# VHH binders against q75qn6r703to848: the designs that were tried, part 22

Target 1, 146 residues: q75qn6r703to848
Amino acid sequence: KPSMIQENLFIGGGLAARSIYTLQHLGITHVLCLCANEIGQSDTQYPDLFEYQNFSITDDEDSNIESIFQEALDFIKHGEETGGKILVHCFEGRSRSATVVLAYLMLQKKLTLLEAWSKLRKVHRRAQPNDGFARILINLDKKCHG
Below, E stands for the ipSAE of ESMFold2; O stands for the ipSAE of OpenDDE; V2 stands for 0.75 times the mean of E and O plus 0.25 times the DockQ between their complexes.

## First folded at step 17 (VHH; framework vhh_etentamig_d1)

Design c6 (at its last look DockQ between E and O 0.55; V2 from the best seeds 0.56)
Fold by OpenDDE, look of step 17:
Parts: C-alpha cells; structure tokens; sequence
Structure c6 (fold): chain B 146 residues (1-146), chain A 121 residues (1-121)
C-alpha cells in the first residue's frame, strides 16, 4: 500500500501504517504519523517494533502544517542516519503526508516544488495537498528558489 | 532533567572487549528508543547502535555489526553496549543518546558526557 518515494522513504495512509505485516515487509523502521489525533491511530502503534514521531495536524486549509516541517524533517533525517526506512503517513495518504514529503524533497533534496511534485506523483498518484497546504508549499518554493 | 551517564570505557588491546553502561534518569526510560553514538578524534558523530523500547528490535551500523551488542534493562533504567573484537578504528568517545523532536545538536536531543574507549596495542 505505501508508495516508495526513494529507497528509504515511503508515503502512505493510516491503514497501511497499522499493518505490522506491511511495515515489516517493507523494512520500515521509523513511522512519521501526521494524524495522531484521528481516533485509534495512536492506539495501533507498536513502539517496540518501530520508532514513531507523532503529530496532530488536521487536514484543513487553515492548519499550520509548516510549523512541523523542521521537526518532521529532523525525524526523517534521524531515520536516515540510523540506516532505517521511514514511512510518512496521514489518514488517507493524500494531503498531510504528501505535503510533508514535498517539503522534505524541497528543503532536503533541494528540489523545486514542480520537481518534487513530479517525483511524488510518479509513484503516489493520490497525492493532493489541500489548497491551504498548496499555498504553503508555493510560498516555500518562493523562499527557496524565487 | 534528562540525564545520561556513560561508563565502562578504557584502554583495551585490539581484539579485546569492553562493556559500556549508560544510566538514564529524568524521563521514562522504557518509553524511548535508545542509541549509542561515538565520535572519534577529528571526525563527526557516528551512529553505532539502536534499541527499541522493550529491546525487541536492535540495529547496528555496518562497522560494528557482528561485534557489538546493544541491550537494555528497563527496570534499572540502564543501556548497555557489549563491544567485542575491538579494533583501532573503534577508538572514540561513546555517548548514550536519546532522540526527541529537536535533533539539531549532534543529531540527538540528549546525550551524556561520554566515555572514552581507546583501542591500542
């Protein structure tokens, strides 16, 4: 279910994140959860099997998801530095997770938004940040490249 | 206040063994993955090993795999690193580390003062 962005980075939804088999099959070691506020999500985590970083971001246009970009990126880098594989997930794997992945690609991999978008959409067709998140990413792109 | 106190370092000959300990306090030890990292002279910090909350999962850097064993005793709030078949390149200050949300400093939120391991003939 999760889509592979790169060798050590995956994106997916809540159902995939709850599947021990899926996580272990993919060799996931670190799970970045962007929907800890959804009912049952945190209760279905396995901290003895995977390392988790939980955020409670709502999938709304007014959500300040940019406020967690640095911490989210730090977690991904932490997973990378420990030779792990990171799953970034939200509820549907569409908006919040996509936004964070795009931010990662732009800030860490130095991609433009267009490049990051193309890279993500090639493997994760359902990626679609909400309009508010899109504006945040556009502004980020301007800061980084414009 | 989070505190990590490493011990067990010393001088050892190549091929020798050491066992490092880390006494943790100031946080719920059993709720966190724990890490060993090391820093050799003139080099940056290097991840060595990681252990999950209950010890069910362990991971190692390729450079120490098969030689080092990480373990923990949650009842004692203590992290261990058994180091066998030590090599000169293992010479470093070894740190016990805890991850948090801010890893800007040396890549880890918290680490101790470290314990020096010197492998030399």
Amino acid sequence: as target 1 above (146 residues)
Amino acid sequence: EVQLLESGGGLVQPGGSLRLSCAASGFTFSSYWMYWVRQAPGKGPEWVSTISTGGGSTYYADSVKGRFTISRDNSKNTLYLQMNSLRAEDTAVYYCAKYGRSTRTYGYDYRGQGTLVTVSS
Scores: ipSAE 0.536, ipTM 0.793, lowest interface PAE 1.0, mean pLDDT 92
Fold by ESMFold2, look of step 17:
Structure c6 (fold): chain B 146 residues (1-146), chain A 121 residues (1-121)
Amino acid sequence: as target 1 above (146 residues)
Amino acid sequence: EVQLLESGGGLVQPGGSLRLSCAASGFTFSSYWMYWVRQAPGKGPEWVSTISTGGGSTYYADSVKGRFTISRDNSKNTLYLQMNSLRAEDTAVYYCAKYGRSTRTYGYDYRGQGTLVTVSS
């Protein structure tokens, strides 16, 4: 259920995050959750199995998702540096998680938005940032590449 | 104030053993994954080992697998590293660390002052 973007990075929704045996089989060690208020952490998260970083970002065009990009990217880097694999997820696996993954590919891997989008859609056809998040990503692309 | 105090380092012959300790205070120790990181002279930091909140999951760098054992005692707020079959390349300053999850410290690692391990004849 989780889609593999690269060896150490996966994307999914709430169902993927609850598929504990699948996550363990894939070797997931770190989980970045963008929908903490929607899922009730204590009964849906397993802190002895995975290290979590949690955000509560709504999937609204007005949500300031850019405000958490640096902290999210730092967590992904932390997982990579400690030999781990990271799941980035939101509730539906289509907008918030896709937006953060695209930002990671652009800021950390230095891809253009078009390159990042192509890479993500190849493995995760469900990806569709909302229009507000898309505008944020377009602006980010201009800042990074002109 | 978060504090991590490493101890137990020293001089040891190749093939020998040491047990490192890390005393933690200023945060809820049992809620955090804990890490050992080392830095050899003239090198960048290298991840050594990881332990989950209750110790149910442990992970090791390939260079130390089978020789080092990470453990924790949550009742004493203490992290441990048992180091066996030590080699010259294990010579480094060893640090206890955690990843920050608070607004003040997002994106920062916390580590102590370190404890020196020297493996030499």
Scores: ipSAE 0.599, ipTM 0.817, lowest interface PAE 1.6, mean pLDDT 89
ESMFold2 (binder alone), look of step 17: mean pLDDT 81; pTM 0.825

## First folded at step 19 (VHH; framework vhh_etentamig_d1)

Design d1 (at its last look DockQ between E and O 0.61; V2 from the best seeds 0.52)
Fold by OpenDDE, look of step 19:
Structure d1 (fold): chain B 146 residues (1-146), chain A 121 residues (1-121)
Amino acid sequence: as target 1 above (146 residues)
Amino acid sequence: EVQLLESGGGLVQPGGSLRLSCAASGFTFSSYWMYWVRQAPGKGPEWVSTISTGGGSTYYADSVKGRFTISRDNSKNTLYLQMNSLRAEDTAVYYCAKYGSSKRPSGYDYRGQGTLVTVSS
């Protein structure tokens, strides 16, 4: 169910993140969780199987998701440096996770927003940052590429 | 305060073995993945090995895979690194490390003072 963005980076929703079989099948080692306080969140992680980094981010236009970009990217980089595979997920795998992945592609891989969007949408059609997140990404693009 | 104290380093000949230990305190040891990293002279920090909270998952850098074994005893708040078939290129200061929400230089929240491992004929 998770979509492969690159060899060591995947994106998905909560259901995918809860599937031990899916995660192990894909070789996931690190899980970046962008779920806020969804019911059952604390009972859905397996810390002896995967390393988690949890962020409490709501999927609304006013959510300050850019405040976690550096920390999220550091975690992804940490996973990469340890030879792992990272799953970035939120509840639906649509907005929050997509936003962080796009930020990663822009900041770490030096892609423009358009390039990052194209790359993500090719493999994860449900990706759709909310309007607030989209504005944040647009501003990020301007900062990175002018 | 989080504290990590490495021990067990020393001088060993190529092909020899060492066992490193790391005593952890100041945090719930059993709730965190733990890491060994090393820094050789003139080089940057290098990840060596990782172990999950309960020890169910272990991972190794390609350079040490098959030779090193990471383990932990949560009842003793201690992390271990069994180092076999040591090579000259394994010479480095070895650090016990913890990763968390804040990244420090070398990519970890906390690490100890390290223990020196010297592999030389």
Scores: ipSAE 0.808, ipTM 0.900, lowest interface PAE 0.6, mean pLDDT 93
Fold by ESMFold2, look of step 19:
Structure d1 (fold): chain B 146 residues (1-146), chain A 121 residues (1-121)
Amino acid sequence: as target 1 above (146 residues)
Amino acid sequence: EVQLLESGGGLVQPGGSLRLSCAASGFTFSSYWMYWVRQAPGKGPEWVSTISTGGGSTYYADSVKGRFTISRDNSKNTLYLQMNSLRAEDTAVYYCAKYGSSKRPSGYDYRGQGTLVTVSS
């Protein structure tokens, strides 16, 4: 079941992304997939039900997930500005999706990393960016907030 | 390359109707969600309506629900907006749009030049 981070923004894993009835019930209109080449998501997508943005980011400490932050943020904003609700997901809903959601909260909603982390953990306790992603987020926090 | 050409705007009285069209080319129209966005004088862009690839899902801003109807004809690569019960507040340039990846992403990557709708007596 996807976790609601705020109105219009949800986080989950691959199983949540495949639970089409649940997504429709929640009013999800937009799906941001960070694991497109891992779960066959692109082959089983439902483009008449949801608008998709797909990335293939591995859950490795050396993956350059920061390179896709701006595109991911733009897609989330697109969904929000068109009255939609967005699911951000990866395979397990633990590392990549959490990292992107935290970056969104920091860059777009202007939260510190601590504030974003507290907000996410309250609704999605499995959130745990890998150590490399955590370093990226810490550096981002310093750039944005000192 | 990608082209979106809006038409059908004009001057109408309050309570009147207009039908906007958007001719699409340079991409596989049937594979994209399509949007109507409007921009009133002195204001920023406002989302109006959305239609999914096959038309199975449609969405409307609260300000236009019950008055506007989005549709598409994928065989003609054309998007439509039927606007009924027009009000002065609907005065704007109307754009059709799609979301897509670009080297510099923005809210809507592609939109046409727009068509002006003026609602006044």
Scores: ipSAE 0.633, ipTM 0.835, lowest interface PAE 1.4, mean pLDDT 89
ESMFold2 (binder alone), look of step 19: mean pLDDT 81; pTM 0.817
ESMFold2, look of step 20: ipSAE 0.606; ipTM 0.821
ESMFold2 (binder alone), look of step 20: mean pLDDT 80; pTM 0.812
OpenDDE, look of step 20: ipSAE 0.603; ipTM 0.819
ESMFold2, look of step 21: ipSAE 0.629; ipTM 0.831
ESMFold2 (binder alone), look of step 21: mean pLDDT 81; pTM 0.821
OpenDDE, look of step 21: ipSAE 0.342; ipTM 0.709

Design d2 (at its last look DockQ between E and O 0.48; V2 from the best seeds 0.00; counts 0 for: pae O 5.6 > 2)
Fold by OpenDDE, look of step 19:
Structure d2 (fold): chain B 146 residues (1-146), chain A 121 residues (1-121)
Amino acid sequence: as target 1 above (146 residues)
Amino acid sequence: EVQLLESGGGLVQPGGSLRLSCAASGFTFSSYWMYWVRQAPGKGPEWVSTISTGGGSTYYADSVKGRFTISRDNSKNTLYLQMNSLRAEDTAVYYCAKYGSSKRPEGYDYRGQGTLVTVSS
């Protein structure tokens, strides 16, 4: 169910994130969870199997998702530096997770928003940040590339 | 306050062994993955090993895989690193580390003062 963005980075929804088989099959070691309360983080996570970083973000246009970009990136980098594989997920794997992945690609991989979008959509069709998140990403693109 | 105190370092000959310990306090030890990192002279911090909350999952840098073993005793709030077949390139200050909400420039949140491991003939 998760989509592979690159060798060590995956994106998906809550169902995929709750599947031990799926995570282990993919070799996931780190899970970045962007669910507020939809899946009950404490009940659906396996801390002895995977390392988690949880952010309580709602999928609303006025949600301050950009406030977690640095921390999210740090966690992804942490996973990378430990030779791990990171799953970034939200409830549907559509908006919140996509937004953070796009931010990662832009800030860490130095891609333009268009390049990042193209890269993500090639492997994850359902990716679609809400209009508020899209505006945030557009502004980020301006900051990064003028 | 989070505190991590490393011990067990020392001088050892190539091929020798050491066992490092880390006493943790100030947080729920059993709820966190724990890490060993090291910094050799003139080099930046290097990840060495990771262990999950209950010890069910362990991971190692390629440079130490097969030689080092990470373990933990949650009842004692202690992290361990068994170091076998030590090499000169293993010489470094070894730090016990806990990952927080952000990665600091030093590499990890909350690390101790470290313990020096010197491998030399």
Scores: ipSAE 0.744, ipTM 0.877, lowest interface PAE 0.7, mean pLDDT 93
Fold by ESMFold2, look of step 21:
Structure d2 (fold): chain B 146 residues (1-146), chain A 121 residues (1-121)
Amino acid sequence: as target 1 above (146 residues)
Amino acid sequence: EVQLLESGGGLVQPGGSLRLSCAASGFTFSSYWMYWVRQAPGKGPEWVSTISTGGGSTYYADSVKGRFTISRDNSKNTLYLQMNSLRAEDTAVYYCAKYGSSKRPEGYDYRGQGTLVTVSS
């Protein structure tokens, strides 16, 4: 089931993203999918129920996930500005989705990496960015907060 | 190129009704969620309403719920906003909008030129 990070923001894996009744019950309106190449979109996505932003990012240490941060964060902001709630998900809900959520908390909510990590782990214990993504987040933290 | 053309605005009395239209081109209209956003003089933009691709889901800001109805006709590539029980506070320029790429110069939302709705005695 999706984990609630804050009132309008949720994180999960592919199972959570397919749990349509649960998503509707939670009031989710926007779904940010980081694993579009790992799912059959016509079989697992419902564009009349949720507005989607899809990316195909592999969970490899050398994947350039930072390249999609701005678009991902803009989509989250779009959902917030239109009164919605956003699910951020990847296949397992462990690495890619955690990385994007942490980047959002750091860039938009101005948290340090340590603060963002603590906030995320409190509600989503399986969060574990891969080592490459962790390095990206550490570098981002240095740029934002010294 | 995405184009959105709002129409149907004008001067109305409090308690009156007005229907706005938005003609869309340059994209597959039926594949996108669509939005109405308004901007009153001297204020920032305010989200008004949202409709899903087929119209199965609709959402409204609390300030307009029960008075406004969003709809769409995908065969005509047209978005509508029926506004009833209008109040002075509804005076604004109304824009239809769709979400889009952050890489365009106007930001991530596509909006038309807008249509002015004035509610006054």
Scores: ipSAE 0.644, ipTM 0.849, lowest interface PAE 1.4, mean pLDDT 90
ESMFold2, look of step 19: ipSAE 0.629; ipTM 0.832
ESMFold2 (binder alone), look of step 19: mean pLDDT 81; pTM 0.820
ESMFold2 (binder alone), look of step 21: mean pLDDT 81; pTM 0.820
OpenDDE, look of step 21: ipSAE 0.019; ipTM 0.367

Design d3 (at its last look DockQ between E and O 0.17; V2 from the best seeds 0.00; counts 0 for: pae E 15.3 > 2, placed apart)
Fold by ESMFold2, look of step 19:
Structure d3 (fold): chain B 146 residues (1-146), chain A 121 residues (1-121)
Amino acid sequence: as target 1 above (146 residues)
Amino acid sequence: EVQLLESGGGLVQPGGSLRLSCAASGFTFSSYWMYWVRQAPGKGPEWVSTISTGGGSTYYADSVKGRFTISRDNSKNTLYLQMNSLRAEDTAVYYCAKYGSSKRPFGYDYRGQGTLVTVSS
């Protein structure tokens, strides 16, 4: 159920992150989790199989998701540099993970927000950042591309 | 306790070949993706190559693609790196590495003492 954004980058929800055989079949090596406070670390993560980066960001309009963008993007870069494939996920695969993927496409791939949104929605129609996250992305787009 | 023992390094001339081995113990080797990482004098670690658990997927840094081949033998708990067409820039200590832990996701926390490869004429 993970959606492929590009050869080495995938997006999904908590169920995708728990589907271990599917992740191994896809060649996933790195898992970026945005919902660590919503899942059990010892019961739902497999550090012997995957490298993890974990954040506890709530899906609320007031959550400061921008504060973790740099660390999240660094983790994605690390996975790419090792030749790995990265899953970015939150609980539902709709808001937090979509926001981080859009920020990645804008900051690393130099896409405008509209270009990044179009690219993500073509492969992952569940993508729907909450209104607070959307404002963060709009402001980021203005800072990067006028 | 994870233990990794690299061997097979040495002095070779440019254009030569060398085969590195990594003997693994203290974990179920066949369940882990494995890496080769190198560190030249005065430089930070550089990822070289990665291999999946069964060996079906291999990945290479651009600087070694087409010259190096990673492989594994899960029955012998051994990881290999075949290095062909060696260049002076390949001079480094080569380390076999296991996945980083959730506590240090950006590092290769499990690596051996390394084996030195020197390429010079």
Scores: ipSAE 0.006, ipTM 0.145, lowest interface PAE 15.3, mean pLDDT 82
Fold by OpenDDE, look of step 19:
Structure d3 (fold): chain B 146 residues (1-146), chain A 121 residues (1-121)
Amino acid sequence: as target 1 above (146 residues)
Amino acid sequence: EVQLLESGGGLVQPGGSLRLSCAASGFTFSSYWMYWVRQAPGKGPEWVSTISTGGGSTYYADSVKGRFTISRDNSKNTLYLQMNSLRAEDTAVYYCAKYGSSKRPFGYDYRGQGTLVTVSS
């Protein structure tokens, strides 16, 4: 159910994030959760199996998702440095998770927004940041590449 | 205040063994994954091992896999690192660490002062 963006990075929704079988099958070690409260983070997570970083972000156009980009990026990098595999998920695996993944690809992998978008959409068709998040990403692209 | 205190380091010959301990306080130890990291002379810090909250999941750097064993006793708020078949390249200061932002030193929120492990014939 999760989509593989690269060898150690996956994106998905809440259902995938709740499936121990899915996570273990993919070898996931780190889970970046971008759900506000839709899935009950404390009740649906397995801290003895996976390391979690939780962010409370709503899927609204005015949500300040860019405020967590650096911290989210750090968590992904931490997972990478420990040889792990990271799942980035939100409720639907559509907007919030996609936005953070795109930010990662742009900031860490130095891709343009267009390149990052192409890479993500190639493997995760449902990726669709809301209009507010899209504006944030466009501004990020401008900041990174002029 | 969060405190991590490493112990158990020392001088050992190649092929020898050491057991490191880390006494944790100031936070709910059992709620966090814990890490061992090390820094060798002239090198940057490197991750060594990780253990989940209850000890059900453990992970190791390739360089120590099969030789080192991480464990924890949550009732004692203590983290352990059993180091077997030690090699000269294992010489380093070993730190007990609690994860934080990778922008912080060693990429962890907290670490102790470390304990020196010297492997030499």
Scores: ipSAE 0.751, ipTM 0.877, lowest interface PAE 0.7, mean pLDDT 93
ESMFold2 (binder alone), look of step 19: mean pLDDT 81; pTM 0.827

Design d4 (at its last look DockQ between E and O 0.65; V2 from the best seeds 0.00; counts 0 for: pae O 4.4 > 2)
Fold by OpenDDE, look of step 19:
Structure d4 (fold): chain B 146 residues (1-146), chain A 121 residues (1-121)
Amino acid sequence: as target 1 above (146 residues)
Amino acid sequence: EVQLLESGGGLVQPGGSLRLSCAASGFTFSSYWMYWVRQAPGKGPEWVSTISTGGGSTYYADSVKGRFTISRDNSKNTLYLQMNSLRAEDTAVYYCAKYGSSKRPYGMDYRGQGTLVTVSS
């Protein structure tokens, strides 16, 4: 279910994130969870098997998702630096997770939004940041690339 | 307040062994993955090993894999690092670390004063 963006980075939804088999099969070591008020994060996580970073972000146009970009990216970098594989997920694997992945590709991999979007959509067709998140990403693109 | 206190370092000959300990307090130790990181003279800090909350998952840097073993005793709030077949390049200050958010090294928000490990003939 998760989509591989690169060798050590995956994106998916809540169902995929809850599957021990899926996570272990993919070699996931770190899980970045962007689920806020959905069915209990702690009840569906396996902290003895995977390292988690949880953020409470709603999938709303007014949600301040950019406020977690640095911390989220640092967690991904932490996973990378420890030789791990990171799953970034939200509930549907569509908006919140996609937004953070795009931010990662732009800020860490120095891709333009267009390049990042193309890269993500090639492997994860359901990726679709909401209009508010899209505006945030567009502004980020301007900051990064002028 | 989070406190981490490393111990067990010292001088050892190549091929020797050491066991490091880290006493943790000020947080729910059993709820966090724990890490060992080290910093050699003239080098930046590097990740060494990590262990999951219950010890079910362990990971190692390639440079120490097969030689070092990380473990923990949650009843004692203590983290361990068994270091075997030590090499000169293992010489460093070793730190016990707890991941928090975005602090260096490697996102470790908290670490102790460290314990010096010197491997020399």
Scores: ipSAE 0.526, ipTM 0.795, lowest interface PAE 1.0, mean pLDDT 92
Fold by ESMFold2, look of step 19:
Structure d4 (fold): chain B 146 residues (1-146), chain A 121 residues (1-121)
Amino acid sequence: as target 1 above (146 residues)
Amino acid sequence: EVQLLESGGGLVQPGGSLRLSCAASGFTFSSYWMYWVRQAPGKGPEWVSTISTGGGSTYYADSVKGRFTISRDNSKNTLYLQMNSLRAEDTAVYYCAKYGSSKRPYGMDYRGQGTLVTVSS
């Protein structure tokens, strides 16, 4: 049930992150969790199966999600470069995870926001960053591409 | 402070074997995935192998599959790499590491001093 954005990168919600056999079948090795304060990590995470990076970002327009972009991107690159595949997830798979994936596509793959959005929406129709996150992404697009 | 001490390198003939060790301190070793990375002369760093927290999952670069075996002993805070059927192309400085968002290759938080493996006739 995770949506495949590219061969080694997937997006989903909390249900996708709990679908352990599906993640193993897909070859997922790394999980980037944006909603650590909303889950019981000891009961929902399996550190001997997946390497985790956890952030506690609320889905509020005022949340400073940009503050974690570089660390999130570093983790995605880490997984890719060590032969792995990465799931990026939040609770619903709509706002926080979409925002981080869009930032990754813009900063690492050098896409414009429009290109990144089109790519993500083709495979993950649920994607809908909140208005605050959308503003962050628009400003990032201007900074990167004029 | 994270400390990693690699050992077991040396000069070996093609087809030979070596066992590398990495003594870890300054962090909860059993809570981290651990990695071996190598850097050959004139080349950038290359990921070699990965082991999960309890050793339930192991991964290898294609260039070493079937020849190298990663393992760990969490009671001794020690990571190992058994290297068999060594080839000249395996000549490199070998580092153990963990992820940590450092500015070093692969986002590794700390790579120790390394241990030199030289494979030649």
Scores: ipSAE 0.673, ipTM 0.862, lowest interface PAE 1.3, mean pLDDT 91
ESMFold2 (binder alone), look of step 19: mean pLDDT 82; pTM 0.836
ESMFold2, look of step 21: ipSAE 0.289; ipTM 0.664
ESMFold2 (binder alone), look of step 21: mean pLDDT 82; pTM 0.828
OpenDDE, look of step 21: ipSAE 0.030; ipTM 0.462

Design d5 (at its last look DockQ between E and O 0.85; V2 from the best seeds 0.00; counts 0 for: pae O 2.6 > 2)
Fold by OpenDDE, look of step 19:
Structure d5 (fold): chain B 146 residues (1-146), chain A 121 residues (1-121)
Amino acid sequence: as target 1 above (146 residues)
Amino acid sequence: EVQLLESGGGLVQPGGSLRLSCAASGFTFSSYWMYWVRQAPGKGPEWVSTISTGGGSTYYADSVKGRFTISRDNSKNTLYLQMNSLRAEDTAVYYCAKYGSSKRPYGFDYRGQGTLVTVSS
């Protein structure tokens, strides 16, 4: 169910994140969770199997998701530096996770929003940041590339 | 206050073994993945190994895989690193570390003062 963005980075929804088999099959070591409370983070995570970073973000247009970009990217980088594979997920794998992945591609991989969007949508068709998140990403693109 | 205290370092000949320990306090040790990192003279820090909260999952840098074994005793709040078949290139200060932000070397909020491991004939 998770989509592979690159060799060590995956995106998916809550169901995929709950599946030990799926995570282990993909070799996931780090899980970035962007769920507010939909999946019960404490009850559905396996801290003895995977390293988690949890953010409580709602999928609303006025959610301040940009406030976690740096910390989220730091976690992804940490996973990379330790030779791991990172799953970025939210509840549906649609908006919150997509937004953070796009931010990663833009800030870390130095892609334009258009390039990042193309890369993500090529492998994850359901990616669709809400209008508020889209505005944040557009502003980020402006900040990064003028 | 989070405290990490490494011990067990010393001088050893190539092919020898050492066992490092890290005493942790000031946080719920059993709730965190723990790490060993090292810094060799004239080089930047590098990740060595990590272990999950209960010890069920362990990971190693390619350079130490098959030679080093990370373990933990949560009842003692202690992290271990068994180092076998030591090589000259393993010479470094070894640090016990707890993850935080990657703004710091390899994203660790906390690490101890380290223990020096010198591998030399």
Scores: ipSAE 0.238, ipTM 0.641, lowest interface PAE 2.6, mean pLDDT 90
Fold by ESMFold2, look of step 19:
Structure d5 (fold): chain B 146 residues (1-146), chain A 121 residues (1-121)
Amino acid sequence: as target 1 above (146 residues)
Amino acid sequence: EVQLLESGGGLVQPGGSLRLSCAASGFTFSSYWMYWVRQAPGKGPEWVSTISTGGGSTYYADSVKGRFTISRDNSKNTLYLQMNSLRAEDTAVYYCAKYGSSKRPYGFDYRGQGTLVTVSS
C-alpha cells in the first residue's frame, strides 16, 4: 500500500504502482516512475487512468539522480496544480523514490534534510537512499542552508 | 511543432452556453492527457478541466463542476469544452494545453492563443 507523505503525495514500490484499485481509491491521478527500464510499461501502466512521467534511474551509488530532480519536481507541481495526487515510486520503494521525495521536500517545501528525513521515515520506514544518493542529498542540504 | 488552436468563444448572456473547440497538431494527440486552463483579466491562470487519453477519466475544478463538460475526439485531433449555465465569473481567455516543461503556467509547453469568453448582459 502506498505511504502518504502529505495529502497529495505518496511513495511506494512497483507493487504499489500496480495496485490499480488502491491507487484509484486513494485518488491518485499522476504516477512518477523512476524504474521504467525495470518494468514492462505496456502491462503495468494504464495511461487512460493515470498520467505518467517515466525515468530510468538505476539504484547505483554513481547514478546521477540529481539530473532529473527539476523534471520530477515539475511533474509533482503539475499534478498538484491540476487538482491531482501523485505517486512517486521505484521498484522497491526504498532508495530512488525516497531520494526524489526528500529532494522535493527540501527544494519545494524548504525543509532541511533532517526535517525531510524525519517526515518521510515516520510514514515510510523502508526509506533508505543508497550512499551515493545520500551524499547528493547532504550536498543539496549544504547548498540550501550554507 | 505542437500547435493548439482554440475557437468557439464569444459574448454570451448569463445562463447561456458555449462550446469551445481546440484543434491539435504536431504531436500524437491520443497519447496525451489534455487540459483546459483559463485566465481572467488581471488574474493568474486557473485550471478548469482535464481529460485522459481515451476520455475514460475526466476532472473538473470545483468552480465549474456540473456546468462544464470536457470531451475529445481522437479521430479528429480535437478537444472540446461544453460550457453551460455560464456566469460572469467565467469570463476569461480559455486555453487548451498539454503537459510539458515548467516554462509555462502549470508546466505546460504549449497552449494556444486562447479564445475569449465574455459573459455579460
Scores: ipSAE 0.576, ipTM 0.823, lowest interface PAE 1.8, mean pLDDT 90
ESMFold2 (binder alone), look of step 19: mean pLDDT 81; pTM 0.822

